# Ledger of designs, part 4: VHH binders against Rho GTPase-activating protein conundrum (conu)

Target 1, 207 residues: Rho GTPase-activating protein conundrum (conu), of Drosophila melanogaster (Fruit fly) (q8t0g4r359to565)
Amino acid sequence: VSINALIRRDQQVTGTDSSLVPLFLEKLIGELLRRGSREEGLLRIGGHKQKTELLYNELESTFYQNPDNLDNLFRTATVHELSSLLKRWLRELPQPLLTNELIQLFYQCHTLPSIDQMNALSILCHLLPPENRNTLRSLLSFFNIIINLKDINKMNVHNVATIMAPSMFPPRYIHPSDNNSIAEQVRMAAQCCRLTNILILRGEKLF

## First folded at step 25 (VHH; from x4 with L53T D61K)

Design y3
Fold by ESMFold2, look of step 27:
Structure y3 (fold): chain B 207 residues (1-207), chain A 119 residues (1-119)
Amino acid sequence: as target 1 above (207 residues)
Amino acid sequence: ELQLVESGGGLVQAGGSLTVSCAASGSIYSIYAMGWSRQAPGKERELVAGIDTGGDTYYAKTVKGRFTISRDNAKNTLYLQMNSLKPEDTAMYYCARDEYSWGYDFDYWGQGTQVTVSG
């Protein structure tokens, strides 16, 4: 389900003005921060795969429809299962967080001089639909809170950028299968990591 | 298609050492993080050690200081050196990789190699 559809459904179910961030994501991030911000390897370490699959399937089939029950669902999962859920959700969006329309422009910022990359990324963030922009903002804020606790959780900015880059820049939108060598795939992956690093470091300044 | 084949398991006396290895048949090894998981009888599979594309390593608290993960990208081979083995380390050891998040959220495993530590 798309970000816009989730937000429209949230408004329908709760009857309140939306933060323009999917409610389940706000609750997921909240649990990750509350229970996981001081856990070594948060985001990097995955949960039990079978349990994560069950959690994702339950979310897709039932809990998007009734957000009041999300807190109970998330509290029964480990923080590593919740980390796996976050990454899977981002990976499996019908279009990427950075949108079909803009993701190549985000990626192409790697071709600009370093001075210009930060400004170009900020401009692109302002061009995102409000739902995507606010969701990105929430995610980057979450990543920075984790990074601020790196002495405890051992997740510095490089670690988080590396782990999250494939979720921020899903490969299928950057290098469609079957038309890039392995060496080119490695180069493109490094570029996505660097762009993700810049996004995280800029944080609120992008918006 | 990528295959992961573990080897080097066996019976070892407590306090002993053993190295298990994992041969990967694909060339995608250098892009993704890889690691080792284990499953003891009646237990769920648990992460033991991981190594990312930059060479940074992670170890479960139960093995930290005793186990060392390493890899040889030229040979597509992953290693786990296990020292000071305890009966609690008895398990099937699986080589694994994380295709989608470049961490230790593993989504592909080998057949495993049995490590048995007698007391």
Scores: ipSAE 0.373, ipTM 0.711, lowest interface PAE 2.9, mean pLDDT 85
Fold by ESMFold2, look of step 25:
Structure y3 (fold): chain B 207 residues (1-207), chain A 119 residues (1-119)
Amino acid sequence: as target 1 above (207 residues)
Amino acid sequence: ELQLVESGGGLVQAGGSLTVSCAASGSIYSIYAMGWSRQAPGKERELVAGIDTGGDTYYAKTVKGRFTISRDNAKNTLYLQMNSLKPEDTAMYYCARDEYSWGYDFDYWGQGTQVTVSG
């Protein structure tokens, strides 16, 4: 299910104005922060795979139930299973968070000097549909809270950027083939990590 | 097609050393971050160590300082050097990767190689 569909569904079932961030995601991030922000290796280490699969299938089959049901559902899972769920959700979006239309432009920012990269990324963030923009903003805020606690959870900005890079820049949208030389593939992966790093470090300044 | 083939396991005396290796095939995106997990009889599988193509590493507390993970990107080969081995290190050691992120949320394992520490 797309971000737009989730937000329209949220408004229909709650009858309230939307923050333009799916309620499921706000609840998931909240639970990850409450239970997981002090857990070593959050985001990096996964939970039980069958449980994560069951969680994702439950959410999809019930079209992301009301908020009380979400809280109960998340309580059945470890923080590492919830972390895996977040990554799975991002991967399974019908189009990437950065959209089919803009993701290549986001990626091509790697060709610019660092000063220009920050400005270009900010412009691209403003070009995102409001739902994608606000969802990205919420995710970057979450990542920065985790990184602020790196002395406890051992997750610095490099760790988070590397782990989340393929969710932000899925390879299939950046390059149509995976049969490039190893050296070229490593360079493209490093570029995605660097761009994700910049997005996280800029955070609110992008918006 | 992705394949992970472990080798180098065997019997070693307590206090000894052993290196296990993993030959990996497939695109770098599928194996960008790899690692080792282990499972002793009757115990849960546990993460041992991880490494990405950039050389950043992670170690479980139970092995930190004794084990060293390394990777040869040109050969797509992953190594685990195990020193100061203890009987508690006896386990099947699995080479693993995470298809959906470049972390250690493993979802694919090789067949494993047995490491037995006597004494």
Scores: ipSAE 0.527, ipTM 0.778, lowest interface PAE 1.8, mean pLDDT 87
Fold by ESMFold2, fold request of step 31:
Structure y3 (fold): chain B 207 residues (1-207), chain A 119 residues (1-119)
Amino acid sequence: as target 1 above (207 residues)
Amino acid sequence: ELQLVESGGGLVQAGGSLTVSCAASGSIYSIYAMGWSRQAPGKERELVAGIDTGGDTYYAKTVKGRFTISRDNAKNTLYLQMNSLKPEDTAMYYCARDEYSWGYDFDYWGQGTQVTVSG
């Protein structure tokens, strides 16, 4: 289910104005912060694969129905399973967070000098649909909270960027051909990691 | 296709040392996160140690300072050196690789090697 569909369902189910961020994500981030922000290796350590699959399939089959069901479902999972769920959700969106229209432009910023990268990324963030922009902003805020606690959780900006880059720049949208060499895939992954690092470091300054 | 084969398990005395190995048929170079998980009888599988795509290492609190993860890219082998072993370390030890998340969300698993620690 797409970000727009989730936001429309949130409005329909709750009958209230939306933050333009899926309630599922707000709830998930809230649990990760409450239960996991001081846990060593948050985001880096994966949960049990089978449990993460069950969580994801349950959410997709129920179309992310109502907030109380989310709370109950999240209580059955460890913070590492919830971390894996976040990464999976981002990768499996029908359109990437950075949109089909803009994700290549986001990626191509790697070719610019660093000051120009920051300015170009900010422009692209403003070009995102409001739902995608607000969702990205919420995610970057979450990452920065984790990084501010790095002395406890051991997740510095480089660690978070490295782990989250494939979710921010899913490979199928960056190099959709499966004939790229492994060496080229590694170089492209490094570029995505670099860009994710800049997005996190700029944070609110992008918006 | 990737195949992970663990070896080196066995019976060791408490306080002793043991190194388990994981041979891979595919690449375990620095472009993949690799790790060791363990499962004791009646317990859930837990991540013990990991080495990420950048070469940084992670250790569970229960083994930090006693266990060392390393890899030998020339031999395509991942190692877990276990020192100061305790009976509580008794478990099946599994080697794993993460292909899709570039983190410790492991997708590929070996069949495991048994480590038994007796007093």
Scores: ipSAE 0.012, ipTM 0.431, lowest interface PAE 8.0, mean pLDDT 83
Fold by OpenDDE, fold request of step 31:
Structure y3 (fold): chain B 207 residues (1-207), chain A 119 residues (1-119)
Amino acid sequence: as target 1 above (207 residues)
Amino acid sequence: ELQLVESGGGLVQAGGSLTVSCAASGSIYSIYAMGWSRQAPGKERELVAGIDTGGDTYYAKTVKGRFTISRDNAKNTLYLQMNSLKPEDTAMYYCARDEYSWGYDFDYWGQGTQVTVSG
C-alpha cells in the first residue's frame, strides 16, 4: 500500500490528518521510542521473521478494518520485530519513499561538492509529495532521537545511516554503472550510506 | 550460491568450553555482517552474537562475558568461542548472514551444529 493510500485511509478514520504521516507509522515510532530507544542495537538487530511477517501482512491487509488488533500486536511485539517491520515496510513500498521521480536525483547528489549537497537535498525534499516529505521528516526526527541515546543503545549516526540506507535507497531503484561489478555495487551502497548519513545529520534543516 | 557450514558442536559438561566455526562460500565474505543464532527445543530462534564488517560486536545479555565472536576474512570463517557453558546454552547453533550486509537482521543460516551442555 502506498503512502498516499495510507493517508487517505487515515483521513477516513480520523476525519483529518494534519501530520500527513501514516497513522500506523506514528504508532510504530511511538512504540519504538517508548520501549526501544535504550535498547542496544535498535534498528540493527532483527526480530523473529515469522512474527515480523505477520505484522507486515496485518498492516497491509487489515489494519484499517481492525486497528485494535494491530495496536495489540505492536504492544506485544518485541522492539526488534517492530524495527524489522519498519525497514521492510520502507523497502517494499510500491514506490520508494523518495519516489520514482526523485530517487535518482537524490542519489546523484553524491557527486556534488559538500557545500552544494545540503541545498540540493533540501530542494529535492521540497519537491517530494507532502505525505512523502512529512514521512521522511518524521523518520529523520525519530532517528536523531535514537542517535542522541547512542551511549546507551550503541546506535550512532553512522550505524543508523548504514542500517537504514537500503530502506531509503532500495537496491532495485538504484542502478550501478555496471551491474556485473561487485566493486561498483559496494561503492554504490557506500554512497547511499553517506547520503543517508547527511539526511539524518541535516534533519529538520532540510525542510 | 551462498553456503554456510557450521562445525564444532558436541557434548560438554557445565562449566566447560567449546568453539564452533562456520565456513562461508559463494559470496564476498568480508562485506557482510555475520552472526550466530541458536534454537533450543520448544523455543524461538534467538540472536546470540553478531559481528559487522568493521569488527564491532554484539552479544545477547545471556551470553555476554562468556561468549566471543570473531571472524577471519582471509579464511571466510566465523567463530564462536563459548566459555562457562550452562545447560541453558543447549541448542542448535546456526551461522547467519544479513541480506543487506550491515545489520544483524539475519536472512541466511546454515544447517546448524548441535551444542549440548549437561548439568
Scores: ipSAE 0.503, ipTM 0.779, lowest interface PAE 1.1, mean pLDDT 91
Fold by ESMFold2, last read:
Structure y3 (fold): chain B 207 residues (1-207), chain A 119 residues (1-119)
Amino acid sequence: as target 1 above (207 residues)
Amino acid sequence: ELQLVESGGGLVQAGGSLTVSCAASGSIYSIYAMGWSRQAPGKERELVAGIDTGGDTYYAKTVKGRFTISRDNAKNTLYLQMNSLKPEDTAMYYCARDEYSWGYDFDYWGQGTQVTVSG
């Protein structure tokens, strides 16, 4: 389910306008911060795979409805299972968070000098539809809270950027074919990690 | 096309050493982060060690200091050097990768290679 569909559903269920961030995501991030921000290896390691699969299937089958059901569902899972759910949700979006229209431009920023990369990424963030922009902003804020507690959770910016790179830059949207050489694939992956690192480090400054 | 093929398992005396390996196929994106899980009789699969293409490593507490993970990115071959083996290390060892992230939240495993440590 798309970000726009989730936000429209949220408005129907709550009867109010929204923050332009899916309610389920706000609740998921909230739970991850409340229970998991001080957990060693958050985002890096996962929980029970059968449980994560059940969580994802339940969310998709109910169309992310009814906030009380979300609270009950998340209560049954460990923070590592919820972390796996976040990563899967991002990868399974019908269109990437950075949109079909802009994701190549986000990626191509790797070709620019570092000051121009930061400026170009900020411009691209402003060009995102409001729903995608606010969702990205919420995710980057979440990552920065985790990184700020790295002395406890052992997750520095390099760790988070590397782990989350394919969620931000899913390979199928950057390079649809994998028949490039191994060396080229390694370079492409490294660029996605570096761009994700810049997005996290700039954080609120992008917006 | 992703394929993970483990080899090198066998019977080893307690205190001994053994290296298992994994030949991986697929795009770097699908195997950017790889590692080993193991499953002892009657227990759940558990993370043992992980390594990404950049060389960052991770080890479960139970094996840290005894096991060394390494990777040849050019050949997509993964190794686990196991030293000071204990009977509790007896398990089926699976080569694994993480599809949804480049972390150690493994979601695909090979057929496995048996490691048996006798006392």
Scores: ipSAE 0.487, ipTM 0.778, lowest interface PAE 2.1, mean pLDDT 87

Design y3
Fold by OpenDDE, fold request of step 31:
Structure y3 (fold): chain B 207 residues (1-207), chain A 119 residues (1-119)
Amino acid sequence: as target 1 above (207 residues)
Amino acid sequence: ELQLVESGGGLVQAGGSLTVSCAASGSIYSIYAMGWSRQAPGKERELVAGIDTGGDTYYAKTVKGRFTISRDNAKNTLYLQMNSLKPEDTAMYYCARDEYSWGYDFDYWGQGTQVTVSG
């Protein structure tokens, strides 16, 4: 289900939602912060694979059939299952969070000097559809809250960036110059990690 | 093709020690976080320990202080030193790797090596 479709449904259910962030994501982030922000390895440690898959399928089913089960769905899941759900949801969006139109431009920012990267990324963030932009903004805020507790949960900015980079820059949308070169794949992955790191560090300043 | 081959399992008495190893082939070993999972009969597979490329480690609460995970990148080998073993540590132990480089959300496993701890 697309972010737009989620937002439209949420608006129908809640009346007037001005956040333009999917309701399930707000609830998911809320649970992760409430229950998992102090857990060692949050976002890094995966939940049970089958249970995570069931959660994902239930989420898709809940969207179309019964939104009232959402709170119960998240309440009964472990924080690691919920974090896995978050990553999977982002990776399996019909189009990437950064959109088909802009994700390559986001990636190409790695070629810019550091002094230009912030401005370029900020411009691209403003070019995102409002729902994508606000969703990204919400996620970056969430990541920074987690990072602020790094002494407890052991998740510093590098760790979070490394873990979330594949969700921000899904491999199916970002291709190396040579698909047969392992070195190129490694370089691309590192670049995505660095860009994700910058996005997280800049945070609210991007918007 | 990625291959993970575990070895070193066996029968040990409670309080004993055992080291299991994993030989990895078919990929660049040093760029991936690795780990050990275990599964006892009738139970879910659970994360035991993880180690990233920088040597950062994670241990499940049930094994912390008793188990030590380490890696030799030159040999493409992963190790799990298990001390003060308990009967509840009895399980099939799997070498694991994430689809992505740094997580402990494992997607690939070997065939496993059986560890049995007698009381």
Scores: ipSAE 0.491, ipTM 0.774, lowest interface PAE 1.1, mean pLDDT 91
Fold by ESMFold2, last read:
Structure y3 (fold): chain B 207 residues (1-207), chain A 119 residues (1-119)
Amino acid sequence: as target 1 above (207 residues)
Amino acid sequence: ELQLVESGGGLVQAGGSLTVSCAASGSIYSIYAMGWSRQAPGKERELVAGIDTGGDTYYAKTVKGRFTISRDNAKNTLYLQMNSLKPEDTAMYYCARDEYSWGYDFDYWGQGTQVTVSG
């Protein structure tokens, strides 16, 4: 289910003004912060795979449930299963968070000098549809809270960027079938990590 | 043949040492964090140790200070040096990688190598 579909459904079910961020994500991030911000290896360490699959399939099959029941559902899972769920959700979006239209432009920023990369990424963030932009902003804020506690959770900016890069830049959108060489895939992975690192470090300055 | 192949398991006395290794195929694995998980009979598989491409390591609390993970990308080989072994370390040890998030959320496994600690 797309970000827009979730936001429209959230408004209809809750009757609440929209933040333009899916309520599922806001609640998931809330649980991850409350239960996991001080947990060693958060995001890096995965939960039990079968539980994560059950959670994801249940959410998809029930159209992400009624918002009141999300808290109860999340309480059935460990923080590491919820972390795996976040990565799975981002990876399985019908189009990437950075959109079909813009994701290659985001990626191609790696070809620019450093100061131009930061400016180009900020411009691209402003070009995102408001739902994608606010969702990205919420995620980057979440990553920075984790990183600010790195002395406890051992998750520095490099760790978070490396782990989250495939979710921010899913490989199927970055190296089409004609870019299947192993050396090219390795280089593309490194550039996606570097771009994710810049997005996290800039954080609110992008918006 | 593209595989993760563990070796080096066996029977060892409590307090002893053992090294297990994992032969991996191709340079594709140079971009993945890799690691070791273990499963004792009747228990769920648990993360033991991980190492990323930059050499940053993670150890479960139950093995920290006793086990050392290392990686030789030139030989595509992952190692786990296990010292001060305890009967509780008895398990099938699996070499693993994380295909989807390049962390220790492992989703690809070898067949495993049995480590048995007597005593």
Scores: ipSAE 0.275, ipTM 0.650, lowest interface PAE 4.2, mean pLDDT 85
Fold by ESMFold2, last read:
Structure y3 (fold): chain B 207 residues (1-207), chain A 119 residues (1-119)
Amino acid sequence: as target 1 above (207 residues)
Amino acid sequence: ELQLVESGGGLVQAGGSLTVSCAASGSIYSIYAMGWSRQAPGKERELVAGIDTGGDTYYAKTVKGRFTISRDNAKNTLYLQMNSLKPEDTAMYYCARDEYSWGYDFDYWGQGTQVTVSG
């Protein structure tokens, strides 16, 4: 289910104006911060795959749940399963967070001199539809809160960027598998990690 | 297509050392994050150590300073060097690969190798 569909469904069930961030994501981030911000290896450590699959399938099957139902569902999972759910949700969106229209431009910023990369990424963030932009902003804020607690959770900016890069730049949108080599895939992965690092470091300055 | 085969387990006295290894078939090994999980009898599996595509490592608090993860891409082999072993380290040790991300969101693959620490 797309970010827009989730936000429209949120508006229907709550009857309120939207933050333009899916309620499920706000609740998930809140739970990760509450239970996990001081846990060593948050985001890095994955949960059990079968349990993460069940959580994801429940979310997708119901389309949207009452906010209290989301809280109850999340309480059945460890923070590492919730972290896996976040990464999977981002990776499996029908359109990537950075949109079909812009994700290649985001990626191609790697070809620019480093100072120009920051400016270009900020411009692209402003070109995102408001829903995608606010969702990205919320995610980057979450990542920076985790990084600010790195002395406790041991997750510095490079760690978070490396781990989240394939969720931010899902490989199928960056380089279709046809005719690529393993060496090119490794190079692409490094570029996506670098771009994700810049997005996290700039944070609010992008918006 | 990818096969993970763990080996090197065995019986060791407390305070001793052991290295377990995981042979991976296929050239795509270098793309993925890999790691070691363990499951003691009656306990849930836990991530012990991981190494991502950039070479950064993670260790669980219970093994930090005692265990070292490494990978040899030329041999397609992942290693876990375990020093200062304790009876609490007794478990089946599983090699894993993250099929969908570059983090340590591992599914438990392979049959495992038993490590038993007496003493």
Scores: ipSAE 0.012, ipTM 0.434, lowest interface PAE 7.6, mean pLDDT 82
Fold by OpenDDE, last read:
Structure y3 (fold): chain B 207 residues (1-207), chain A 119 residues (1-119)
Amino acid sequence: as target 1 above (207 residues)
Amino acid sequence: ELQLVESGGGLVQAGGSLTVSCAASGSIYSIYAMGWSRQAPGKERELVAGIDTGGDTYYAKTVKGRFTISRDNAKNTLYLQMNSLKPEDTAMYYCARDEYSWGYDFDYWGQGTQVTVSG
């Protein structure tokens, strides 16, 4: 289900949602912050695979359900299952969070001097559909909250960026200069990590 | 194709020590976070320990202070030194790797090596 479809559903259910962030994501982030922000290795440690799968399928099957029905679903899941759900949801979107149109441009920002990267990324963020932009904004805020507790949860900006880079830049949408070169794949992964790091560090300033 | 092969399991008395090893092949070992998971009969598979590319480690609360994870990138080998073993440590121990390099959200496992602690 696309972000846009989720937003439309939410608006139908609740009347009006000016946040343009999927309600399930708000609830998911809420649970992660409430229960997992101080948990060592949050986002880094995976949940039980089968349980995460069930959670994901349940989420998909409840697409048209009242958002209140999500409360029990998330409450009964571990924080690591919820974090796995978040990553999987991002990676399995019908189009990436950064959109089919812009994700390559986001990636190509790695070629810019550092002084120009911020401006370029900010421009691209503003070119995102409103629901994608606001979703990204919400996620970056969430990541920064986690990072601020790095002394407890051991998740610094580099750790979070490394973990979330594949979700921000799903491999199927980002292609190296040579698909047959392992070295290029590694380089690409590193660039995605660095870009994700910058996105997180800049946070609200991007918007 | 990634292949993970565990070894070193066996029967050990409570309070004893055991080291299990994992030989990894088919990928660039040094760029991936590795770990150990275990599964006891009737229980869910659980993360035991993880080690990232920088050597940072994580341990489950139940094994912290007793187990030590390490890696030898030159040998593409992962180790788990288990000390002060308890009967509740009895499980099939699996070498594991994350699909996306750095995390401990493991997607690949070996066939496992059985560790049995009597006592």
Scores: ipSAE 0.492, ipTM 0.776, lowest interface PAE 1.1, mean pLDDT 91

